# Designs tried in a protein design chat: VHH binders against F-box protein At3g56470. Part 45

Target 1, 367 residues: F-box protein At3g56470, of Arabidopsis thaliana (Mouse-ear cress) (q9lxz3)
Amino acid sequence: MVTRRRSKKKKKTKRKKQSSKEKEKYQTFINLPCDLLQLVISRLPLKDNIRASAVCKTWHEACVSLRVIHTSPWLIYFSKTDDSYELYDPSMQKNCNLHFPELSGFRVCYSKDGWLLMYNPNSYQLLFFNPFTRDCVPMPTLWMAYDQRMAFSCAPTSTSCLLFTVTSVTWNYITIKTYFANAKEWKTSVFKNRLQRNFNTFEQIVFSNGVFYCLTNTGCLALFDPSLNYWNVLPGRPPKRPGSNGCFMTEHQGEIFLIYMYRHMNPTVLKLDLTSFEWAERKTLGGLTIYASALSSESRAEQQKQSGIWNCLCLSVFHGFKRTCIYYKVDEESEVCFKWKKQNPYENIWIMPPLNLIDLPLFDHRI
Short names: E, the ipSAE of ESMFold2; O, the ipSAE of OpenDDE; V2, 0.75 times the mean of E and O plus 0.25 times the DockQ between their complexes.

## First folded at step 25 (VHH; framework vhh_7z1x_3)

Design f2 (from j4 with S54H; at its last look DockQ between E and O 0.09; V2 from the best seeds 0.00; counts 0 for: pae O 9.4 > 2, placed apart)
Fold by OpenDDE, look of step 25:
Structure f2 (fold): chain B 367 residues (1-367), chain A 124 residues (1-124)
Amino acid sequence: as target 1 above (367 residues)
Amino acid sequence: QVQLVETGGGLVQPGGSLRLSCTASGFTFSSYDMNWVRQAPGKGLEWLSDIRGHSSYTYYADSVKGRFTISRDNAKNTLYLQMNSLQPDDTAVYFCARTDLSGSYFQAPTFDIWGQGTQVTVSS
């Protein structure tokens, strides 16, 4: 009885260890989120930005979007004698002489977004003028006093462009005129005068988030909301009386700044609290550079120290009864006098150049 | 009548001290910023110091900072300038002046009322 021991062949099931090659998704820089890509590209010098733009379409778009050539504001000088204009780029120390016979008899009233608001006191003509392109946008005529301030909200190429001025301040009433883009006529609004009775002239006007902020020569702040046709005088005052050497108001990304000098003092920077409407002194600009003149104010958040002018106030001021331009480093509390021309508030203003300066015939590459 | 009258000038030796006074009349003294200005022989006007009307803020030119002290007594309508450590270069006619409140911030500071001035001579 031969007991056949059936040898059970244990089938060794070779478990194929599927080596899950974790495809290390080499997160190639190509797949960076747009925000991160922009952050990285923002730190690249222009040369490297250009190189980076060749990598792929996404990088190209990001690079181009960041090539916001933070063009520093230029100075424009208006000659009273020969209708000549001089543009000066402080960053490049380049001058350009311009002649605009079409602006004969006109004066500058305001500047923003590379445009000049021009007024002829003899003809009562008002127009926008771009000194870089020579474009003109005529406005309805308006009689204005020589010291009357005007402002506009944005470039006149925008349909949202609003013009604003106070045409009359009486004991009882303030008259405001506004012009909306493509309107046929000025809109006139009359409000009760709630300003202090003594010495109320408007010296600075800025537009921010749909509202015109108007600073008086006494430091009172008023606001006008065109959409609501609302006028109000704010109770807040600067903690110190603004000085006579210069007073400038500027807007940056919805924030309102007041810069003023008193006598031989360093500039003071105030920021408006939009909730309380109180002014608070700022000891730092937080990387902001402010270019301020009587009829214009420009602000730039410069990330790159390209021109050495960063976190600085560039002001047209009276220094020791002399008209001059100063660069004041707020963080260092240091002042550098910039000698260019007489800084008459009505003769010199900051102006933003267009982004595509290369295409402007202004720089005769021959010099 | 609106008037400013300076007093207290005179001859003093180098290193000496003087106190100038300016008496105001004809206006609400406390409502105005007041200034001291001097004019040396053959030189232009030099602003020295100011004091605010409604505040205790004082400002000084670098040339006099630490040596001169401006103060006011609003009850007496009087402005003062304490001058210490006087030097020959401080020889000048000293004026008190009221700041023009109607001035624009885009103009040089202006003064609407001036005193007749008081002579200060610093000489050994």
Scores: ipSAE 0.007, ipTM 0.274, lowest interface PAE 9.4, mean pLDDT 81
Fold by ESMFold2, look of step 25:
Structure f2 (fold): chain B 367 residues (1-367), chain A 124 residues (1-124)
Amino acid sequence: as target 1 above (367 residues)
Amino acid sequence: QVQLVETGGGLVQPGGSLRLSCTASGFTFSSYDMNWVRQAPGKGLEWLSDIRGHSSYTYYADSVKGRFTISRDNAKNTLYLQMNSLQPDDTAVYFCARTDLSGSYFQAPTFDIWGQGTQVTVSS
């Protein structure tokens, strides 16, 4: 067993006690002209900006008006051996270790809009969890096979939220289940199996422009349109599959991307032509940054950042039996290793934090 | 014929140093990540270090970090492990192993080709 360089512990705020010490420390800034105070505050990292905003009303106003919140995704590491969870922001190279007893026995299914979809395979419980607010929205139970994937269309706080999974593939039929918010039960739909006779499982699912795109283990792409209750296999050659278990799919503004990260080749990005449904390799990302993980991926059209995470693939990879985050610039064929490393890795997933972090439990003195 | 052959094992005193070599044949050596793994008497396998084929990046298990150095010479198809500050707990059979090309960097590595191993014994 390996140990990490620094201890895991929850970070919390103690406004009452620290407020007294903060008043003593920041007394000299109360009388600064507003423009000069704004200049000083603009140089603070977000964590220090949040702490400074608790000093007095004048500082609060200045800090909030100048607050710069980084929009990049965070990586969540899930330990199989305890209930500890590590959130890592690669843009700031900072982490936060948390304990979520709510998630004991659950595994991650999907991530979208700041929410995780979690499944307990022993109890068949399904729930949405927001790790930033700790809000929990339980869903009706459903039995799922070990390799079965489930996705959702948007945050569970929306009446438009739809859960989708393929429950069975037989020689003749494909069975799907969907769940709209506030329905009494799962809706089951059965369609003719139009896949090739090879055994197929669906390993990647994204929601884009009102429909679910589903990628099989053999590279075939299928579409489910919930508004039409329509399923079909899309025309077009599957991409050449170099191996197993190293392929991810993501969506950005209606465009669908497929990412390979196999050991015998450089990480590679393909883009789906939505007219022909053929895949084409991209030699550049055109300013797009893709944060890839096994069950879902995030993407951003990023401006160049101080961290250098821009126009790249940001990946959680193995170096031997350790994970680290890297970014890979496709057009330069170059890799930069982040300084963070995690022992005993298992599942991880990218998630977008809220733009306003002040209300998160990570900064709440009650945590 | 794909093969890995370790050499350089032997008996050494505590605090001593030893350099292991692994000669590869029958495949394009520079295309593969290479590893050192050991098995102490009565224990399971312990991964020690790897070195990537496409770059100079190296990685170490915590148990050997700072004491062991992995390197490779692609012109000679040879992998090395420099072992310093050896202690009795380092007594083991040391294996050279090739990372399976069919996997991905998202998964823990698997090894498809192993050497026979070389014995390292640290005792007074």
Scores: ipSAE 0.085, ipTM 0.557, lowest interface PAE 5.6, mean pLDDT 75
ESMFold2 (binder alone), look of step 25: mean pLDDT 86; pTM 0.871

Design f3 (from f1 with S55R; at its last fold request DockQ between E and O 0.02; V2 from the best seeds 0.00; counts 0 for: pae E 4.6 > 2, placed apart)
Fold by OpenDDE, fold request of step 26:
Structure f3 (fold): chain B 367 residues (1-367), chain A 124 residues (1-124)
Amino acid sequence: as target 1 above (367 residues)
Amino acid sequence: QVQLVETGGGLVQPGGSLRLSCTASGFTFSSYDMNWVRQAPGKGLEWLSDIRGYRSYTYYADSVKGRFTISRDNAKNTLYLQMNSLQPDDTAVYFCARTDLSGSYFQAPTFDSWGQGTQVTVSS
């Protein structure tokens, strides 16, 4: 009976030695040089980044730091058939499907700070929607024309959130409506029309440093200061080459950029001088990547060189059988590879993802 | 029932031109993206071109870019492929295909409906 007890002790010692060697192997990864760790983490997809962040405190910090630095805007596609939404990460070339029955009948109007402005043309309802959290903030109803543009200044969670739209342009007068996050109703302001007689529509609206900048399809730039209730039309016109068939306007750190698209040539990038209010053509984006969509455009600096998305104009257009996003490298003289055509403005839009993607219910089902 | 019928195929000499037509029925033609795909003898399916329902946005494979033109007439429920500068390597059965709307916008398109195809032969 005595002999059977000795064999069980030897198996426990072998398991402890294997566990110690496995622990030693795990310890070797914990002590990676910071540069190497950052390099490895920078190459990880978000899912793996999240997993990596659970390894240790050092990895967690590295993962989080890189998430903040390297978050690119995502593209939302709005399905025409089943009220489904698709999110696409251009950096990882990954997509996910979302379903928001609460947005049935709504179209997108604008995107900023991770929020969508949504409009229902049948009910005249406006709401802010966060596709990542599913939060909804309703607003007073407003009738909007199909080609009417609307913008907002910041996330609706801020008390400083302002909405802006031009509701009417007549020969003599322009009517502007604004909504403040704490207001019960729309504010209406009427100004003398100083636009050119060939005015058609406002195509682009951006908010910068307390001011809404509005670009017409004819290249007229107007500004509205809500705090001063002040409207002005600037005399300067952006240099536009013949054959332009679209434009995008974006703001980055107080700077205003305008991109003209062409059917037969590469896009041109202009920057507004805020002192002279003149447009200057830029040969380079200076490290800026612009994610352009018809209703709103996002801009980011200091993106990971590894994603190939650096100093680029990234369009919300997918082409070919492979459905690749179209990129223009502004700094490189490239042959015209794509003939730009104006798209359905409500088909897709760029949106900033939250910094903490880990907490997104979107990823819970894939663990 | 969804139906796609290709016509216009035939024998053509190198450097010649053909115009293919695809007549659609059984669905709202203007609401769908349409495609031309071909299959050469002993080869797999090759996507050539698509045209979007909205504003007739067009895309081309590199193999046919500059030579082929896709167009549509929504009033006639007809898809067209103008083929110029045809080469022997263009010999194939050409299919009209409807893009599956249930497919991912960000992935390669899937097709939910096909025509029977039309034979194009480029030979001297």
Scores: ipSAE 0.371, ipTM 0.669, lowest interface PAE 0.9, mean pLDDT 85
Fold by ESMFold2, fold request of step 26:
Structure f3 (fold): chain B 367 residues (1-367), chain A 124 residues (1-124)
Amino acid sequence: as target 1 above (367 residues)
Amino acid sequence: QVQLVETGGGLVQPGGSLRLSCTASGFTFSSYDMNWVRQAPGKGLEWLSDIRGYRSYTYYADSVKGRFTISRDNAKNTLYLQMNSLQPDDTAVYFCARTDLSGSYFQAPTFDSWGQGTQVTVSS
């Protein structure tokens, strides 16, 4: 368990409503200037933020604005049978089904910073899509030999956005293509192959501190440093876990985490030591909340419980039979299921909404 | 075609030892990870151990760690399982299995080839 920390607001305790002196003291709290009210509210746990929002309209507005600023990831699911997709906010337990026929034939390759990288394997079209704003950013066409082996470094609205893909692997070489924002064409680089003979895919790719880390199906971790045009395979592998049924990988502030999934066991979290290249199991997340799904992962350090989501693994799947998304508290070895049931929860993807989503008419009315 | 043939099963007293063999043919044995899996009467399959083609690294299920030893002789295309300190709950059919090359390190292993199995009975 993480110990809750109270604000530095000394002498504020539950008070009996008995005296005129005590009633006037409570009135003083209610009438604080806006900037002081924001400071006080920012130190409250979510439970107390919700209770404080019932005090008056001024407190309500301040409390709600702080909740919006700390927006958590949503789930997105693309229908296999038509051109619709569904967005789900687990913290508010609301969803929206949307229709976007211009994306017919596209599939998701990677998700980061509220953007999806979308690829049409029949037309070789590649584009970024923001499902909240519906903005599209087209990319040059690309023939890819290996589906879903692409990643990007940040939102395509940034001049620093870099796309990375491995387009072929042969006995002797590996071919990497990169695309830097506003370039005219893809850059191709060829390296000697250092991968195992039974390589056929990367399980996960994350971008951290300027480097793409690529977890292979053989258990090895490869890296590509675009600033050095450097490719290598790191030594070591995570401990093999009998009974494992897939994995997720994520990054937070330079630290790389691996989550083993099982059919009939609780997930296991490992952290990579970048000095020794050894993986060590974590029994606590230390206040970190990890949102794990296929083709992408998100992480946040959160000090407040927004909608009961704090210091846990937020999984798009938990056991192979459970058709729901789940919160799992590693240090308590306990789980809470979401009320969002899908036929194939392995196809749910975490995606970060924009901070000002509440006031924007982002959704099509075609539903 | 790929063939795997187990031998060495039989009846043994509790606390006893037994060595299983699996002779492989029809593929480059040294290139594949190989496994032992067992099935007790009326129970599902239980993975026991594997040995890698590369440098013959070994891995064991907790239920058999310290009692069973997997090994291979690539010159003879033969996989072995040395079973010590056998107990009645080790009674099962023991199978030799080849790891599917399309599998993932992070998923439960899938096996593309199996032997017929050999019976091991620890007397009651």
Scores: ipSAE 0.140, ipTM 0.508, lowest interface PAE 4.6, mean pLDDT 74
ESMFold2, look of step 25: ipSAE 0.088; ipTM 0.507
ESMFold2 (binder alone), look of step 25: mean pLDDT 86; pTM 0.874
OpenDDE, look of step 25: ipSAE 0.152; ipTM 0.528
ESMFold2, fold request of step 26: ipSAE 0.000, 0.057; ipTM 0.191, 0.500
ESMFold2 (binder alone), fold request of step 26: mean pLDDT 87, 87, 86; pTM 0.877, 0.878, 0.873
OpenDDE, fold request of step 26: ipSAE 0.014, 0.000; ipTM 0.277, 0.219

Design f4 (from j4 with S55H; at its last look DockQ between E and O 0.32; V2 from the best seeds 0.00; counts 0 for: pae O 10.3 > 2)
Fold by OpenDDE, look of step 25:
Structure f4 (fold): chain B 367 residues (1-367), chain A 124 residues (1-124)
Amino acid sequence: as target 1 above (367 residues)
Amino acid sequence: QVQLVETGGGLVQPGGSLRLSCTASGFTFSSYDMNWVRQAPGKGLEWLSDIRGSHSYTYYADSVKGRFTISRDNAKNTLYLQMNSLQPDDTAVYFCARTDLSGSYFQAPTFDIWGQGTQVTVSS
């Protein structure tokens, strides 16, 4: 009885270890989200930006979009004698002479975004003028006093452009006029005068986040909200009385700055707390360069030390009763004076050049 | 009548000290910033110092910083300038002046009221 031991062949099921080659998706920088790509590119010097733009179409677009040629503001001089204008680029130390006979009899009222608001006191004509392109945008006529301040919110090429001015300050009432883009007429608003009784001259006006901020010659701040047709005088005052050497108000990315000089003192920089509406002194600009004149203020956050003008106040001021332009380094508490024409508030202003300066006929006279 | 009257000037030796006074009348003294200005022979006006109406702030020209001290007594309507370590170059007529508060920040500082001045002579 031969018991046939059936050898059960254990079928070794070779479990094929599927080596899941985790394709390490080498997240190639090519597939970076646009926001991250822009963030990275924003930190690249221009040379590297150019190199990066050659990588792919997406990078190219991102690089070009970030090539915000941070054009530094230029100075524009208005001659009272011959209707000539002179543009000066302080960074390149270049001058350009311009002639605008069409602006004969006009004075500058305000400047922003590369545009001049021009007023003719004889004809009561108001227009926007771009000195780089010679474009003109006429506005409805308006009678203005010689010292009346005006401001606008953005370039007149935008449908959101708003003009603002205070036409009258009486004992009891303030009259405000606004002009909305494509409107047929000025809107007039009257409010109770809550300003101090003795000193009701507005000297600086800036627009920020839908609101016009108006600084008086005594340092009082008022605001006008066009959307709400609301006017208010804010209780906050600068900790120090602004001096007579210069007072400038500027806006940068929603922040409001006040720069002023008193007598022979260095410029003081104040930042407005938008919650408390109190002014706080700033000892640093945090990389911001402010170009301020009586009728214009421009600010740039410069990442690169262009031309030595970095983290600096560029001001048209009275220094020792002389009109001059100064560069003040806030962090170093150092001042450099440069002379460029007579620094009359109505004759010299900072203006932003267009990004594509190369295409402007102005440079054909590159001697 | 609005008036400023300076007193305390005189002859002093180099290294000496003087205290000038300016008495104000005809206005609310405490509401105004006050200044000392001098004029040396053959020279223009030189601003020296100012003090705010509230006494909160004082400012000095570099030429007098550390040597001169401006102060005020609002109860007496009087402005003072303590001058120490006087030098021959400090020889001048010294004026007190009220700051014109109506001026624009885009104009040079102006003074609307002046005293007649007091002579300070520093000579060995």
Scores: ipSAE 0.007, ipTM 0.269, lowest interface PAE 10.3, mean pLDDT 81
Fold by ESMFold2, look of step 25:
Structure f4 (fold): chain B 367 residues (1-367), chain A 124 residues (1-124)
Amino acid sequence: as target 1 above (367 residues)
Amino acid sequence: QVQLVETGGGLVQPGGSLRLSCTASGFTFSSYDMNWVRQAPGKGLEWLSDIRGSHSYTYYADSVKGRFTISRDNAKNTLYLQMNSLQPDDTAVYFCARTDLSGSYFQAPTFDIWGQGTQVTVSS
């Protein structure tokens, strides 16, 4: 009995000594200066960054901050021949191949807030799809012509989500369909056609400050204000240039940018003056990075030069560089090419991934 | 009756300058985008520059950017090309051309009215 008593006392003393040593070690790491903590965290791969973020509040904030700074939009390629998808992360220069059988027969229409809007032309089904979570949000069916564009205002998880398309253009009238969060059916509105007679299609649609801006194939810019149920054609037009590569349009914090690509010429970047509705050429992006693709584009303000993708125009396709991401530095009129795997003819689109990738199906550390 | 007439070509030494003019008649000049195009001996047509009608926006091919300047005077129905720092490979017949308004805004322009051209020779 005396032997058992001594062993219990020794065990308690040993556990207290180990607990005190662990507490002292933990306090030492918690008390690192912010600059030193950021240096340690910045050297961690993503998996270890996420593990480190669970240590304490201070480490969590530092890890998440560094994590956000290093993430960028991803480029998705869609196969024309099957349901395979290729994701490219330009910040890590890595590819990931995915398979989404639930999207068989669907085409992409638009991307915003980490969501894709998908359309099946055989069944007339519309579907929001998040490729990072595999969440699906079905929408009421709608027939769409092949060259018809559709856009949305924000993530379908928001009560403010609004879908917008132009369904019919006649000599005298334009017909618009909208669908607002959880409505029973599509709303149809008819307006006078004030577009030029040679108008054929809307090429680009951007949502900004509560308004859809629509660029026609003739360079005319129109707007639809859903809060006023108002449609009009704006007077300004982008300048014409020789070329065959089309155009890209994007929004950043209420400002609208248009990018033209010309054969054997540098891309031109234009900014819309929202008071005069004139387009002005820009020789600098002012720290803004634009990720351009034909159906929709993404933009980011990069606060620091943490990667080679800063203050750049990132093009998913450039004439002569098919299926190659090109980084064009507008200030220096220079380009940097990154090699990609050549694929069957794909449509492509930029999408913003969520901040925490490790707990998503794409980065499952088990199975 | 619709015409474009170029003048101002000639012989110039390397590093020299020339100013070309193109006088338009028979149409509303200010309503059309105007272009300069050249054809070197034994080569195809090369687009150089354009200028918009009422908005004065200008655009240049990389081969002449910074050396050539396009301008217009809508009151005189005249298009200009100021050519500086000329080199022997700038030797060509230079044409002014009117942009065809019927094309797509985002396609390469086509030209429905052309001038006869003016010879520019850079040598010796």
Scores: ipSAE 0.011, ipTM 0.231, lowest interface PAE 9.4, mean pLDDT 73
ESMFold2 (binder alone), look of step 25: mean pLDDT 86; pTM 0.867

